# VH-VL binders against f9vpa4r286to426, part 3

Target 1, 141 residues: f9vpa4r286to426
Amino acid sequence: VIEEIKNAERVIVIGAGTSYHAGLYFSIELNRLGINSLPVIASEYYNVRSKKGDLVFAISQSGETIDVLQGIRMMRNSGAKIISLTNVIESAIARESDYKIYMRAGPEIGVAATKTFTTQLASILFILSVLKKENLKKMEK

## First folded at step 16 (VH-VL)

Design p8
Fold by OpenDDE, look of step 16:
Structure p8 (fold): chain C 141 residues (1-141), chain A 123 residues (1-123), chain B 110 residues (1-110)
Amino acid sequence: as target 1 above (141 residues)
Amino acid sequence: QLQLQESGPGLVKPSETLTLTCTVSGGSISSGSYYWVWIRQPPGKGLEWIGSIYYSGSTYYNPSLKSRVTVSVDTSKNQFSLKLNSVAATDTALYYCARGYSYDQYRPWFDYWGQGTLVTVSS
Amino acid sequence: QSALTQPASVSGSPGQSITISCTGTSSDVGGSNYVSWYQQHPGKAPELMIYEVSNRPSGVSDRFSGSKSGNTASLTISGLQAEDEADYYCSSYTSSSTWVFGGGTKLTVL
């Protein structure tokens, strides 16, 4: 996962609702690390032209968000690799991903997706921490 | 074609434990897109939610029954079960198992139901 | 957990339109769009007729429609037919992340 992110020409972070906001944060942080990243709201996936060399990072709690699923399918067909972050093992999005990351947060209950958002951020922060460490090692060489 | 079927004793004595099993066919219980529910209906009365379970084992219970209710899931058998302790005559009801949606969050509707099994609490 | 409030019974003639109300609070019906309706014929399991206030599952007649205003959800059945005679239950999500049903409404087709 980390190597894919590092080697990607562009990281497209796609999500809907709360997941999009988590993705937005992730995208911003990636750019801060010098990794070209584009946040995409899932409902507008068709506005993005992906290509080989792109990496799609799909964020969906359920792993069943239709716009996200359609988005990653389109982008995959263009040659992009897919990494998913979901809360549901073997969800549709997970099954169609090259790399699967699971939050293991249990089901979300309630209208406000607070647990979902916090676990997404935790996962993202972990990934970012690893990326930062790798960058530091590179700078020391 | 998803099907749910309740099974268990139709007669339970007062103070004993009611145990029911719902067998799911035509689909996997180990799907994160759904959760599984027990609902009961006393004769001639309305519907009452008992409890819900996710395939991971996470459970949620009706507060009025929480102290007596245990819902469990067996993914290997594609089943989930209901245990109701210390039953009384008021627990006499038609017991349904059903499927609910759990995409982004739990959705409070049930699209597939079992036919129900009558459980009578009597001495 | 208190049940949602439904009229005990409603009646209508064939071809007419009838409406069944489901009244809750801001903690359930008024608090979300997660209202569902079920039809139950005698000796049968409930069948989902409406979900998310106004959506129909596949196979459900377009004569059934749902709406919500404030703390009251409504099921409307147009072009009433004899087979529509049944009990109808509403359901809603609660602020406590639980499920609640209405008391049920018996629909009689005259």
Scores: ipSAE 0.016, ipTM 0.612, lowest interface PAE 7.5, mean pLDDT 90
Fold by ESMFold2, fold request of step 24:
Structure p8 (fold): chain C 141 residues (1-141), chain A 123 residues (1-123), chain B 110 residues (1-110)
Amino acid sequence: as target 1 above (141 residues)
Amino acid sequence: QLQLQESGPGLVKPSETLTLTCTVSGGSISSGSYYWVWIRQPPGKGLEWIGSIYYSGSTYYNPSLKSRVTVSVDTSKNQFSLKLNSVAATDTALYYCARGYSYDQYRPWFDYWGQGTLVTVSS
Amino acid sequence: QSALTQPASVSGSPGQSITISCTGTSSDVGGSNYVSWYQQHPGKAPELMIYEVSNRPSGVSDRFSGSKSGNTASLTISGLQAEDEADYYCSSYTSSSTWVFGGGTKLTVL
């Protein structure tokens, strides 16, 4: 899925609640890496005009968040490709995605944060670390 | 006020199929923010999750029961149903329907429950 | 049979504090903060008392508190009242996307 992110004209990151905030962080870091990105609150999906060349990064732990599902359906119909980050392999969002990333819960880290946000952030940080490594290789040339 | 009410037979013969229906009132089953579950409680024992269904039509089942269980929704009647095939005496239990929330925050707990309906499997 | 272990019964006098334990594994109670407690009075449906280890739904008395350490969650009821006499169940959402419940604890108020 790294190549899809690098080659996208724009990465639209969609989520609700906690997933939106994880996606906002991801979108900010993508822009810092020179990858165009737009964070979208899932309930606002109808205000976003997608096109061929867009990549949608959908975040939903359950894979059943209705506004995320409706958003990816609309954006896929407009020609965008869909990557999902979920914890459930047969969920609606995963089934309707072109590419799927599954997160798995690890040991509890502190009591102030939910495990959901931490696992979403860990997955995002891993993706970012791979993208940063690839950018460093380009700078060497 | 949201209310869930189970209905179905109180007595089912072994090897037959148990069908239960949960009627939702004071709310809409077609609301995409909620998911709907079946849970049972054998006499004198703890609770056991049976299966769940989301507005998308996605279903999730307890692995120990998955070969015998179907959960479905009838939006026009504001109902969801449980079908359990090939019942045995060990399926005797109080059966509950319940609601969970999954929209801007996944809440894997159940905030509303029905009163429960007793199903006895007996020859 | 039960995936989570609870004591079968606990008793206390009015005004005292009691604690009910719920022990699981690293795949459930130890693996996430998705631990809940339900109160069930005789002839009634279960009612959510605690979610996410320690949070109370609106309308639940602050006499009810929850905590977790390792693979064990605890429900504490302070200022015990006669109305607290009920069955209490813990539950956890597992890393395999399933729910497991305790066998229940009968609380008797003396």
Scores: ipSAE 0.094, ipTM 0.680, lowest interface PAE 6.1, mean pLDDT 84
Fold by ESMFold2, fold request of step 24:
Structure p8 (fold): chain C 141 residues (1-141), chain A 123 residues (1-123), chain B 110 residues (1-110)
Amino acid sequence: as target 1 above (141 residues)
Amino acid sequence: QLQLQESGPGLVKPSETLTLTCTVSGGSISSGSYYWVWIRQPPGKGLEWIGSIYYSGSTYYNPSLKSRVTVSVDTSKNQFSLKLNSVAATDTALYYCARGYSYDQYRPWFDYWGQGTLVTVSS
Amino acid sequence: QSALTQPASVSGSPGQSITISCTGTSSDVGGSNYVSWYQQHPGKAPELMIYEVSNRPSGVSDRFSGSKSGNTASLTISGLQAEDEADYYCSSYTSSSTWVFGGGTKLTVL
């Protein structure tokens, strides 16, 4: 999934409510790393024009958030690839994505999180840490 | 205001299929913010989750019942239904429909319940 | 997946406080804050009393409180009243995306 994020022309991050705010943080940090990113409130998905080369990062704990599902369907129809961050295997959003990340990655992460937002942030921080390590490798070369 | 009401036969013969319907009033089953569940309570025993459905068509089932259970939605009638195949006496229970919330937060608890309908499986 | 363990019964006098325990595993009660408590009077549907371990829905008395430590959740009822006599069920959402319930606890108000 790291290679897809690095190679995307733009990373569109879509979520509703607290997932949107987790996605906003992710999008801000991606831009700081030089990766073009746009955070999208799921209910406003129809205002976003996507294209081939876009990568959509969809955040939904249940994998059933209707506006996220409708948004990824529209953006996939426009040629974008979809990565989902969910907590439910074989949810609608996960089934309709090209790449799937599940938030319950391990027992210590599951038992450490007290709220859904914290678990989403932990997953995002892990992805960002890998991307930051790749950035350091480029500097060393 | 929002109300859920179960309906269906009170008596079903063993090995037949039980079909129950939950009618939603005071709200829309097509709302993407909610999911709909079936829960049962055998006489004198505790609660057992049967399955749930989202408007997307996604269904989730209790593993102990999964081979026999189907949950579906009929948006034109504002209803969702339970189909339980090959019933036995152990399927005798009070059956409830209920609602959960999943939009900007996933809320894996049930805030509205129907009054329940008793189904007896007997030869 | 195992059921959650609750005591079969608990009793208290009016005005006392009682606590009902609910013990599970790291895959359910210990794995997240998706722990709920339901009250059920005879012949009635269950009613949500506590969600996310300790939160009360609107209309539920502040005499009801919840907590969790490790794999055990607790429902505490203070200032017992006769109307609190009911069955109480804990519920947890598991890491396998299922719901499990405790066997229920019958509260008797003496």
Scores: ipSAE 0.210, ipTM 0.695, lowest interface PAE 5.3, mean pLDDT 84
Fold by OpenDDE, fold request of step 24:
Structure p8 (fold): chain C 141 residues (1-141), chain A 123 residues (1-123), chain B 110 residues (1-110)
Amino acid sequence: as target 1 above (141 residues)
Amino acid sequence: QLQLQESGPGLVKPSETLTLTCTVSGGSISSGSYYWVWIRQPPGKGLEWIGSIYYSGSTYYNPSLKSRVTVSVDTSKNQFSLKLNSVAATDTALYYCARGYSYDQYRPWFDYWGQGTLVTVSS
Amino acid sequence: QSALTQPASVSGSPGQSITISCTGTSSDVGGSNYVSWYQQHPGKAPELMIYEVSNRPSGVSDRFSGSKSGNTASLTISGLQAEDEADYYCSSYTSSSTWVFGGGTKLTVL
C-alpha cells in the first residue's frame, strides 16, 4: 500500500459523505508531503479522468456505496490501481480493489458516522505516519 | 409508488428447493441507495431476516440459513429471488420481500414491503 | 441468530401510554443507533414506525416515539387507540453485519 502511494503519479481519494471528508483530509496531507492528490466526491466520479499511473484510494464504510463502486470501476478500466478502506469485510468495493484495508469500526453509532470517521482518520494517520518516516529516510540518504 | 410482489409455489416438498421471486414496480432495483431483503414469518411466530442483496451483487445471509440460502438479482426484469435448499417443515412461513435503505452506511430498516407469500412445506 | 428480547405482550387502556422494550447486547442494540420498530396488524405486512431509535417516517403518528438506553431500546405509544392493537417488532443491525429482529410484542388495547 505504501509503495503504491509513493509511486503513484496521482492519488485520487474518493468517498461519499463523511468518508469524503476523511478523504479530503488525506488528500491535503498527501499534497503536503509532495504527493499529487485529488479529493473526489463520489457522486462526481464521472468528472475525473484517470489513467495508468493513477492510484485510487476509495473510502467507504459500507463498502457498497454505489458511486464509489462505479467510480473505482471506471478508474480501474483506465488502468488505475485501487486501494480501498472499508468497514465491511469482503464488501463489493473491497473485492474489486487491488489492496484492501479494513477499519474494523463495527456498527456505526451515529448518523454523522463519528465512529466510522474517527476510525477512518486513524487508518489514514497511520498511513501518513509511515509515509513521513519513509520520507525522512530518504532525506537522510 | 414503489411496489413489491412475491411470487412462487405455495407448496414445497421436504428436501426440495424453495424458489421465490420478488417483482419490483414503480422504481428500479438498480439503485445504489437501496438493498433488497427477504424476511420470513412462520405462522404465529416472529420475523426472521433471511438475506439481503445489493445492486452490486453483494449478499448477506442469516448465519443460521447461510448454507441453504441464495439470493440473486435480475436487473433486466427488475426482480430479485430467493432460493432455499433442503427445506423442512420448519421452513413453512410467510415470506416477505422488502426494500432497505443504504448508501455509505448500513441502515437496518425496511420502508417498503411486499404483501408476503405463504410457503408450506409438506409431503 | 438469537432474537432481541421483547415482552410477549403488553396491554393498555385507550388514552394511556405504553412502552415496549427491546433488549439486545453491545453487538446489536447497544452497539449502534440503528434500531427500528415495526407495526404489524393481523394479515398485513409489517410497517416501519421508527428508525434510528427515535425517527418517524412520514405518515407515522407522533404518538409513536422511540428511545434507547444501554442495550435496551423502547417504543412508546401515547394516547393509545384501538387501532394500535397489533404486533410490534424491534430490529437492529449487528456487529456481524446481519439484521436481527425482536421476538415481537402483542399489544392489546383494553
Scores: ipSAE 0.036, ipTM 0.706, lowest interface PAE 2.8, mean pLDDT 91
Fold by OpenDDE, fold request of step 24:
Structure p8 (fold): chain C 141 residues (1-141), chain A 123 residues (1-123), chain B 110 residues (1-110)
Amino acid sequence: as target 1 above (141 residues)
Amino acid sequence: QLQLQESGPGLVKPSETLTLTCTVSGGSISSGSYYWVWIRQPPGKGLEWIGSIYYSGSTYYNPSLKSRVTVSVDTSKNQFSLKLNSVAATDTALYYCARGYSYDQYRPWFDYWGQGTLVTVSS
Amino acid sequence: QSALTQPASVSGSPGQSITISCTGTSSDVGGSNYVSWYQQHPGKAPELMIYEVSNRPSGVSDRFSGSKSGNTASLTISGLQAEDEADYYCSSYTSSSTWVFGGGTKLTVL
């Protein structure tokens, strides 16, 4: 997962609702690390033109969000690799991803999805911490 | 107008497999905004959720029935099906198919229902 | 899994207001606003009357209303009419990734 992010020409972070907001944060932090990233609201996936070399990071609690799934399929067909962060094991989005990350937050029944949002951020922060460490190692060499 | 219709045998012998199909008309099964559900009701008793399926094939089952239940979907026919193995008298019920609403969040309400089909388990 | 708890029966006279309770836990009714109510007449399929605790689908009478406090959801029917005589079921999503129904309440209009 880390190597894919590091080697990507662009990281497209896609999500809906609360997951989009988590993705927005992730995208901002990636750009701060010098990694080209584009946050995308899932409902507007059709406005994005992806290509080989792009990496799609899909965030979805249910793993069944139609706009996210359709976006993944479209982008994959263009040659992009897919990493998913989902809460539901073996969901549609997870099954159609090259790499699967599970939140392990348990079922989300909150209207505001606070539990899964927190878990999403935790997962994202962990990924970011690893990326930062890798960057530091490069600077020391 | 969306319509759901259950079909299958009304009589099944003990230990055999119950198979039902729900045919959806007036709308497409292929939507991530919805999921499709089987619910049963023994005569004179309450409602029991059996299982749910998305158009993608992702399934969710009642833990009490999980070992015996298989739900499947055929998007080309706009149908989804239920298989219940090793049936017993306690599986005698009206079986309903229904549509549920979902968008990244699970919603436990069903806005469209079939008329139900009675399945009797008897030797 | 266990059903949500409803009274077995409730009765009222025409014009009165009655309330049906649905009690669960913090893992279902108390954990979200995903509570729905269904009306079922004899020999008919259930009909959605309330979703998300208090919302009515199009075509449902405004005599039906819903609320929730803690782990208990409530369906209130005002201006009771003879046609309201039916079975009523509540439903909720659970923290175990399941859907659960209440045991049902038979409403009798006297």
Scores: ipSAE 0.027, ipTM 0.681, lowest interface PAE 3.0, mean pLDDT 91

Design p8
Fold by ESMFold2, fold request of step 24:
Structure p8 (fold): chain C 141 residues (1-141), chain A 123 residues (1-123), chain B 110 residues (1-110)
Amino acid sequence: as target 1 above (141 residues)
Amino acid sequence: QLQLQESGPGLVKPSETLTLTCTVSGGSISSGSYYWVWIRQPPGKGLEWIGSIYYSGSTYYNPSLKSRVTVSVDTSKNQFSLKLNSVAATDTALYYCARGYSYDQYRPWFDYWGQGTLVTVSS
Amino acid sequence: QSALTQPASVSGSPGQSITISCTGTSSDVGGSNYVSWYQQHPGKAPELMIYEVSNRPSGVSDRFSGSKSGNTASLTISGLQAEDEADYYCSSYTSSSTWVFGGGTKLTVL
């Protein structure tokens, strides 16, 4: 997952509601690390042109958010690779993703908004921490 | 405004398959913002969740029933259905269909219910 | 496995306040804010009265209120009226991705 993020021409981060806000934070931090990123509100996916070389990072706790599902379908058909961050192994979004990150949090479908946002942020912060460590190693070279 | 109505047989013999249908009116089952649910209530007992289905076709089942249950959707008829295989007397219950919301945030409660249909399993 | 415990019945006079308890475990009532209450009149569909412990859907009287402490949720009905006579069920979503329900409480308005 880290290698895919580092090598992507652009990381498109898609989510709805609270997941969009977690994705916005992720996208801002990716740009600060020099990784080109675009945050997308899931209901507006049709305004985004994707291509081969793009990586889509899809955030949906339930894995069933319809606008996210429709967005990743469109972008995958345009050649993008899909990473999903979900809490449900057999959800539609997870099943249709090339790479899958599962949040360790019950229940099978979602949690209260505060718990959902916290688990999404924790997963995002972990990914960012690994990326930051690799950037420090590059600076030493 | 939204209405859910269960339909199906009132009497089913043991070992047979129970099939129930929930017809949705005043709303669309094709909306991706909702999930659709079957719940039952055996006589003199509490409620039991059976299973749920999303427009995507994804299904989620009560582990105690998972081996015998199938839930499906027919968007052209604005309906979703329950199949329960190999029924026994313990499957006698009032069966309800219901709706939950799951778009930007999962809401694990049911805002609309059908009237319920009694299914009796007897020889 | 977890189950939610409710009293089998409660009663009160018109104008009084009554409280119905719903006791679960740390895996359900104590573990999340996904506690709901449903009202069911005889021969009718259940109706959502409270979601997320204490929130009322639009159209539900503010005479209905909810709370929880530890593993116990409570539904309080103030200003009791004859139409409040019904069965009341609590529900919780569990950390195992299931729903558990209470056995129901029959409220009698004297």
Scores: ipSAE 0.249, ipTM 0.708, lowest interface PAE 4.6, mean pLDDT 84

